# VH-VL binders against p78833: the designs that were tried, part 3

Target 1, 198 residues: p78833
Amino acid sequence: MSFPASTHVYIAKIIGKKGEGDKILDLLSKVNEHVLKSEPFTKTYYFARDAKNPDYIFGLELYDSKEVLENSHKTSNPFLAFANYLTSTHAPLAEPLQLLNFKVVDGHLDKDNLGPDAKDYVLYTEYTGDSATLKQQLTVNPKADTSLIIHSLDDPSLYAVVTRYSKSGIEPGPAEISGATSVSQQVIYSGVGFLNRP

## First folded at step 1 (VH-VL)

Design p1 (framework fv_patritumab)
Fold by ESMFold2-Fast, scan of step 1:
Structure p1 (fold): chain C 198 residues (1-198), chain A 118 residues (1-118), chain B 113 residues (1-113)
Amino acid sequence: as target 1 above (198 residues)
Amino acid sequence: QVQLQQWGAGLLKPSETLSLTCAVYGGSFSDYYWSWIRQPPGKGLEWIGEIYHSGSTNYNPSLKSRVTISVETSKNQFSLKLSSVTAADTAVYYCARDYGEYWGFDYWGRGTLVTVSS
Amino acid sequence: DIEMTQSPDSLAVSLGERATINCRSSQSVLYSSNNKNYLAWYQQNPGQPPKLLIYWASTRESGVPDRFSGSGSGTDFTLTISSLQAEDVAVYYCQQYYSTPYTFGQGTKVEIK
């Protein structure tokens, strides 16, 4: 699957205080219902737990354009309710909200909707280094169900890779790129939303 | 109300580096990609590359080894450098705005004629 | 890279008559998820920069006269000028903006007969 050059990728890192992960996902489930029914220009809307911290919610979002994110998604009532909860006086977040803007370099997404298998994982890896080197060295894995390479719009030295394999035991670890710093996060596949709009 | 003004040296010798600048007035530079496009005399249009306000670039592979596009965020300016020029680089060079959802080039600079001759 | 080919290279049309320009892409520029064709048309008058006429294959840019229309989908596109006026003497270019590098057709010169 190829994507138009206008495709806007949004990575969300939502680190809740102890016990907040359930509430955050519940609110995102309501946002997802609205996205699925009323936001046809959203290609991916996926939120799931970090494998080590159940209160750390990872988000992967693909919009047909930046304008879809800004003028359609961020103005919806369920999104505003979610955003209001995160910024409320209750202070549910353990760390400041991280929202990162990317563009697609290359890759493909799962063909099917999210499955219920909690044993499957999505691997998210950030690479910081020389932009030209990272663009050349990061390659799509055709054996993966999802293999997506994205480049930061806010920091040209930052690339990220999202991979998923449907069979346990065959997922390779993150590629090691000489001269680049990398940080990986393993995310439980079973979550809220969709990797590929049905 | 959105205006793109461009400037730079128009006469070059082979092997020199072309340097052009584009300044954006009457609109936000942070919301858009900004492109350089060239047109040799009597010929068609060739896209050179684009830049986002953060410095993130994408270049035409045919020119990638010689092209650098950079931003001056504080001045709303974008610049093109093309190294090792030859007579084949003689063209009118345009800067242009890439409009997000519309993804056409909706505003263009007036163009700068660059002539490369020995 | 997606290659764009226009036909004809030039055409002469009488004032008030229809002008038709064709554009073919080497790969589909239709995004099935939003049902949009990432194709634009530009008009270039002598000595001036190109001017955006049409985007998403058929949507007229603000201020563009209604005699200009775009049609087509996937790989085959047409720009039509329903009743040619003197000011329409120009070179016309199609452009795909589905994938980088963005690519243009070679241009079609429209002249009055």
Scores: ipSAE 0.038, ipTM 0.673, lowest interface PAE 7.3, mean pLDDT 88

Design p10 (framework fv_patritumab)
Fold by ESMFold2-Fast, scan of step 1:
Structure p10 (fold): chain C 198 residues (1-198), chain A 118 residues (1-118), chain B 113 residues (1-113)
Amino acid sequence: as target 1 above (198 residues)
Amino acid sequence: QVQLQQWGAGLLKPSETLSLTCAVYGGSFSDYYWSWIRQPPGKGLEWIGEISDSGSTNYNPSLKSRVTISVETSKNQFSLKLSSVTAADTAVYYCARDFSETWAFDIWGRGTLVTVSS
Amino acid sequence: DIEMTQSPDSLAVSLGERATINCRSSQSVLYSSNNKNYLAWYQQNPGQPPKLLIYWASTRESGVPDRFSGSGSGTDFTLTISSLQAEDVAVYYCQQYYDTPLTFGQGTKVEIK
């Protein structure tokens, strides 16, 4: 197997008020520096802007276990500085922070590890429907540089897919699954993090 | 408690296809990988392959050209097909659950003795 | 493939005596990112499927008696039975789950002296 069975996936949806995206990414840049140097159990730490809203920061994080997230990542000084900013009296968020817990079903991460600085197509799609149907029909895309299928730990009807294509002009839409509803979010480069630890 | 029940044809002739099925009772089918492991008489254990509840498979390269594992989620079942059998495929075949925090095996079926003879 | 080698092939131990079984992997099964050894131990009684005893090299599975313990890291691992009981007569297997294909040792038969 490619991923430890204990692998914990964290999807972050951080929707800042107008103009807050830059400050949020600046703080996350400092967290990322600490993750690279001091948190070897973090496989993916990737933050990118929503294609339609530059103040909406999308995060994809893979940890070897939930213990790594809770006891190592969330207790770090740069993370606490980031968290304190989001909860400060300044009130930088337009909407409550969304943090979603997933497990890896199947997939692979970027072999070239270009990170969020690459000018490429990244798509995050949530599927809601019959769990058995989604399990059977969602498949890894071998053409994608990253193709990751994840299943919600909090909502068994929720699956999500992350795909990344490094070749210019390749922008496939989300797979259509009969009987399931889907919501897709395209993200653009942000300059913070990595998809596969260097 | 989780129980695995397995069945299938135990007597085969060379060149035939082995077909075994494993059914999962008393627990969640959807959170695990499910494996087939075999043991020739008097010998050690050989992992054949695994399948996720979503149908994703990993096979032992030594058997990959002859092995197909499939899943039928509506029945909580997964199945092994091994083509072109020879006497070397004579073994007890086990289905097993990959333990959720590892790829170790915490729950095993009783085993099915498969004999390949002319 | 990661090859697993056990020693000895067979071991005769008196009731109440300590039994020690060794397992060596052809390459490290220690994952540097989580500092865990991807190694398990099984007990197989005659006519029965294997039973999981230990995972992560040293974590005892629920319901497994305290007399069973695992130790080691990287490529060299040990299963210890501190005080052999009659029901411990079995073949013991180590297994790596660091990489596919998943592989097992050849087995160590434990008998009463």
Scores: ipSAE 0.000, ipTM 0.447, lowest interface PAE 16.3, mean pLDDT 85

Design p11 (framework fv_patritumab)
Fold by ESMFold2-Fast, scan of step 1:
Structure p11 (fold): chain C 198 residues (1-198), chain A 119 residues (1-119), chain B 113 residues (1-113)
Amino acid sequence: as target 1 above (198 residues)
Amino acid sequence: QVQLQQWGAGLLKPSETLSLTCAVYGGSFSDYYWSWIRQPPGKGLEWIGEIYHSGSTNYNPSLKSRVTISVETSKNQFSLKLSSVTAADTAVYYCARGKYSSRWYFDYWGRGTLVTVSS
Amino acid sequence: DIEMTQSPDSLAVSLGERATINCRSSQSVLYSSNNKNYLAWYQQNPGQPPKLLIYWASTRESGVPDRFSGSGSGTDFTLTISSLQAEDVAVYYCQQYYSTPYTFGQGTKVEIK
C-alpha cells in the first residue's frame, strides 16, 4: 500500500495512574466510533495496552495529512471529552501525555480489523542513530502482517518500526542495527480501533 | 524545579578509570535521555554520550572504546565510567538533560565536576 | 561528524551596543520534513554550567531576555544581543542536534569594551 506523502503519523504514549487504563480505553472507544463513521481520511486509529503495564495505553494513528488531525479529529465531541478527561482535576495520568510526530518511510499495515480475542503482540521499536544508516538498514518484512517504518518529524536521528505477525512462535525480534540503539515495547494486539481502515 | 546533582572522581592518575554519578530531582526521569558533556579548562564543550532509563546508550565515536554510561532507574541516577585516562581527559564533566520526544538540546545541567589527571 | 565553527573567537562591545555572533555548520541542520533547524545557543558564565538561550535556531527559552535573538537557516546562524548589558559578559556556544555525535562550536567570548 502506498501512503500519501502528506501522511502524518502519531505515536501516543498515555500512561495512566493505577486503574485508569479501562476508563482511558472506554473514552477512546467512543472516539473510535466517531472516527469510523465521520473521519474517512484517518487510515489507522489503534490504541492498546502495554504488555507489562495495563494502564499504559499505546496509540498508533495515521492521518492523510496533519490538517485531518487538526481540523477533523481534534474538533470532534468524543475527542474533546477524552482530552478534557486527561487534563481534568481528577489528574488520571501518571506522566504527561506524549505525542510523537512521524512520517511514513515504507511499509504496510494489517488487512484485517482487530479481533477482540487476539492474544499476539504488536512490537514497537524506536531506533536512535545516524539517520542515513537507519534509513538504509531498516527494511520492510513482506511476511509480516504489519511492517511499518516511520521517521520522526522532530528528531532526524529517531526511526521507529511497528511489526505484527499473526503466527505465534515465528516472530523475529527487533532488528539489530550496527551503530544504533533500540528500545522495544510489546503491545497487546487486542484493543480499540483499527490498524487498517475497513 | 528540575535539579541535577553530580559527584565522584576528582584526582586521577594516568591509566585509572574515572567514575561520576548524576542524580535527578524534581522531575520525570523516564521521558528523557541523560547526557555527559565535558569541557577541558579554557576550551569548548564535547558531548560524551547519553542514556535512556531502559539502559539504551549512544556514545561519541571518539570515546566509545573507553566510555560506559549506566542507569539506576530506581534511584533516578546515571553514571559515567571512562577507562584508561590520560592528561587529555582533564576537564569539568557535566551531566545534562536532553529531551527525548521532540528535541535534542540540553535544558538542565549539573554544576560540573572537575576531574584532574596527573601523575 | 557535523563540525560547528563560530566567528569571531572574541568580541568586545560597548554597553548598550549590538553584539553579533556567527555559527556555521559543515552540513545543513535544516530538516526538510518539519522545516526546523536543529540548532541551539548557550551562554556560559565563568565557573557555571552552560545555560540554554535559544533552540530551533530562533526560539527563545523561557526566562531569557528579549534582547537575545537567533536567526539563520541551514548552515549559517546568528545570535544577536540587541543591547549588551553587564551580565551578558560570557562565552557563547552554538550546538547542532541534527545528528550524533552532538557537536558544539568552539565558543565566542563576549567582553565589555
Scores: ipSAE 0.005, ipTM 0.510, lowest interface PAE 12.2, mean pLDDT 86

Design p2 (framework fv_patritumab)
Fold by ESMFold2-Fast, scan of step 1:
Structure p2 (fold): chain C 198 residues (1-198), chain A 120 residues (1-120), chain B 113 residues (1-113)
Amino acid sequence: as target 1 above (198 residues)
Amino acid sequence: QVQLQQWGAGLLKPSETLSLTCAVYGGSFSDYYWSWIRQPPGKGLEWIGEIYHSGSTNYNPSLKSRVTISVETSKNQFSLKLSSVTAADTAVYYCARGEYYDSSGYFDYWGRGTLVTVSS
Amino acid sequence: DIEMTQSPDSLAVSLGERATINCRSSQSVLYSSNNKNYLAWYQQNPGQPPKLLIYWASTRESGVPDRFSGSGSGTDFTLTISSLQAEDVAVYYCQQYYSTPYTFGQGTKVEIK
């Protein structure tokens, strides 16, 4: 798969208070309806639960450019309703919202556009280390349904990898990179949105 | 051997919340997904959702807005709440064990079932 | 959602004769990377919960009699009871676990002729 050089990747970490995961995903479902209908330059809009904490919502978003994110997505009425809920006096978040900016290094998204009904998991791994070493050592996994390598726009020592396998039986464990530290998060695949725009 | 024991109130009125609990004996609780499955009288089986000991859940999209599954790991128990019930929710409800977490979709041990009747 | 369809809806078989139940999925439940079919079969005796018979399309669960066997791949699956016994009078369900929501066939009732 080929990505425009201007592709902007957003990783969202939305950590709700106990019981808030359902409301957060419901609001994101409304945003997703708008994205599908009215935001054709948003290529991935995917949100799902952390495997250990159902109130922790992981997001992966790919926009053809930062301008799509800033001028189209962030100004939409459903997005504003979602953002207003997160900052409301109800205070639904256990931790401040984390939004991380990346660019695509290499990879591919789901070929068959299987959608959130798939029973499997997404593995998100952050690597911190020497940038040249990480760029050289991190490689696309051709056996994965999704295998995406991204590089932080804010921290040149940070790379991340997103992988999805449709089924167990293939060990998705994070690649070990000499001289780098890694932190992984497993995400239950069924959620809101799409990995590859239909 | 693994045994699942389930209990909860069996007679509800429309709009009430269904609440059932399942307790696991004789096996590991933390290495499996735990599911709820229902069966309306004379009909087939419908999967409701599953939970891991960490609290991570997967729900049937058709029921997701009304269903909550929770765990009490210290007691090896998990529970189902289904809100806003109607007559269509009348069924025998089963708890069941998914064989292992990374392919937990088939069920090797089942509770005995709890008949829940929703009537006006 | 993956739709599961069984045939026939009911089957009458004489004691000692072979019973064959078919199950079809609306999409393949074979995962090519591990070559496994995400398909299970259950037996439900009157008044009892379902009992797992077969998983991975053809693997018999521990304690299940060898007269039960599963076969098939992709979208078409079969459960065979080689020599029907009286205690095999039950409803049989196939189930896919390829994707959530997990879905079951409508059931096949096996009764004595």
Scores: ipSAE 0.000, ipTM 0.437, lowest interface PAE 19.0, mean pLDDT 85

Design p3 (framework fv_patritumab)
Fold by ESMFold2-Fast, scan of step 1:
Structure p3 (fold): chain C 198 residues (1-198), chain A 119 residues (1-119), chain B 113 residues (1-113)
Amino acid sequence: as target 1 above (198 residues)
Amino acid sequence: QVQLQQWGAGLLKPSETLSLTCAVYGGSFSDYYWSWIRQPPGKGLEWIGEIYHSGSTNYNPSLKSRVTISVETSKNQFSLKLSSVTAADTAVYYCARDLEWLSYYFDYWGRGTLVTVSS
Amino acid sequence: DIEMTQSPDSLAVSLGERATINCRSSQSVLYSSNNKNYLAWYQQNPGQPPKLLIYWASTRESGVPDRFSGSGSGTDFTLTISSLQAEDVAVYYCQQYYSTPYTFGQGTKVEIK
């Protein structure tokens, strides 16, 4: 296993009003600079645009523990600037901010960290169904650069999978699990942050 | 055309470590996974493991405790080490390319190295 | 692990006649999201490494004669040689690449009558 048992995972869904995606990513780039320099227990800090809506910012965050998130990340000046912008009278969000809490079930993250100019995408898929069935049937894809299975801390029927392939067209798409419903989102790989801490 | 050339010691005693190297010529090294596959005399094929140029590996669980695959990207080479060998490890060992961008099959193979483990 | 089983173990066919080899997987190797079967076929001549013939169950590798064809989906697959030539005497293997560990069938030996 490459992840502590205490690993806390956040999935962020940040849906901005028209034109807000650029400002949101700019603020997050400043948060990322602080995370890289000052938050060594943050394993993944990744934010990028939805493939269909450039103002919809997807986030994947892995912290070694909830304490890292609460005490180090949320109290940083760049994070507070970001949070204050989202809650300002300007009202930049089209929909309420979604932050989903998960734990790691199994998987691995990108090894290469080859940079932000990859032309491919990250696939994020949510599965809702019987917990035991999903735990058994969701398996790590060894051919993916990233293949991560996470389980909701708030909803035991919810699992999610994050995959990334180095080239488009090789991606097999989300598995169909009998007795479960699934919803997938394509995320443009190039964005702010890192899937695997350098 | 892509060509895989392999070499290493072919005669081992029980408990020794098998070491084989494969060099890639005529094509891209960094775009593919590279595998080791073995075939005991008169038997079928068994996948050992694969490696990407970054050092990322996947191993057959049946061999994972004994196997290490490594890369030397500057030379377009990858190597297999299999520890604590027994007579059951006697086989022809092949290196092969996993075709990453079109499929996950083995499109180019080395010629094979016969490894014999005997007392 | 996905177990791959071939039938028959050996097959004798006259030159110019059709040879058929079957391969069964213990679980489906069809990925519903992309509708692809993660199955390949290889030919191995004595003293040589395996040579790729077919991938994605039915796609012929470049340079492979058109007498070779693959068919099937899910758990049941067939390799067909429409008109056996002398050079086709070999052992044939199916392989799944749906999940690790990648696994091979036990092989089918094709001989002339």
Scores: ipSAE 0.000, ipTM 0.437, lowest interface PAE 17.7, mean pLDDT 84

Design p4 (framework fv_patritumab)
Fold by ESMFold2-Fast, scan of step 1:
Structure p4 (fold): chain C 198 residues (1-198), chain A 121 residues (1-121), chain B 113 residues (1-113)
Amino acid sequence: as target 1 above (198 residues)
Amino acid sequence: QVQLQQWGAGLLKPSETLSLTCAVYGGSFSDYYWSWIRQPPGKGLEWIGEIYHSGSTNYNPSLKSRVTISVETSKNQFSLKLSSVTAADTAVYYCARVPYSSGWYEAFDIWGRGTLVTVSS
Amino acid sequence: DIEMTQSPDSLAVSLGERATINCRSSQSVLYSSNNKNYLAWYQQNPGQPPKLLIYWASTRESGVPDRFSGSGSGTDFTLTISSLQAEDVAVYYCQQYYSTPYTFGQGTKVEIK
């Protein structure tokens, strides 16, 4: 699958205080309604819970360009309601919001969305190391339903990989890269939004 | 008016490392991709790779094992290193800018003058 | 990788006559979501770097004379010089910037008849 050179990837790490995950996802569900109807240049808009912490919401967002994010997405009424909630005096976040900027290196997304009842996991792995080595060693897995390799726009030593295996009974763990450190997060696939725009 | 000035060693022996630098004058260095393109004598253009001001890179797969592009943001410069050169790497090397307008990256709008690199035993 | 093929390899045109150069991509460079063709045309004079003429298949770069025009969509593109001038003797390249690696056509040499 080819992606335009301008494609902008956002990884969101939204860590709520105990009990906030439901409210955060509810607000994001309303943002997603707007994205589906009014933001055709958003190709992935996916938010779901960390497998270990239901109040930790992981987001994967692909925009045709950074302008789509800044001028279309961030100016919508549902997004502003969501952003205002996160920064309100209620202070719903346990940790500061993390938004990480990436570009697509290679890969593909789910051909068809499995739907809200999917029991599978999305695996998100960050690799830190020599950029040339990571670029060479990280390869797309053709047996995965999603296999996406992304490179940080803010930190050249950081790459990340997003994978999903819908038909696998035994999911392979993250690839080991000599000379690089890695951390992985399992995300429950069932969530808000879409991996591939329907 | 934005100008790209490039320099580096023009004569190399096989197995050496090619090193070229491009400096940006008269405009913003940030929020652009900066590219290297080469042209062997009598042949067409080949894209080598690009770098964003943050240091994020994309390389041509045909050259990826030998190419490193780096940025020196404090000096508005970016550099190309190509290792293990052979006679096949003899070419004019150009640096160029990819503009960003209205949310979209565009074609190479500004080019350096070119640096002839000859690999000769 | 997207392969770019130009035709003809060379052409000779009389001053004041129309010159037409074709470019074909091995896959579509039209991005459906923004309806833009990621296709550019460059002019290269001997001993000079390439100069951008046209981007987004049909948008003329600032300072480029209006006798230069680009057309086409998807996989088939054309550069037209409506009335050839002496300064237009050059090699012309098409380029896709839809995906990396960015690729160029082999070039078309335009000469005066």
Scores: ipSAE 0.005, ipTM 0.466, lowest interface PAE 15.8, mean pLDDT 86

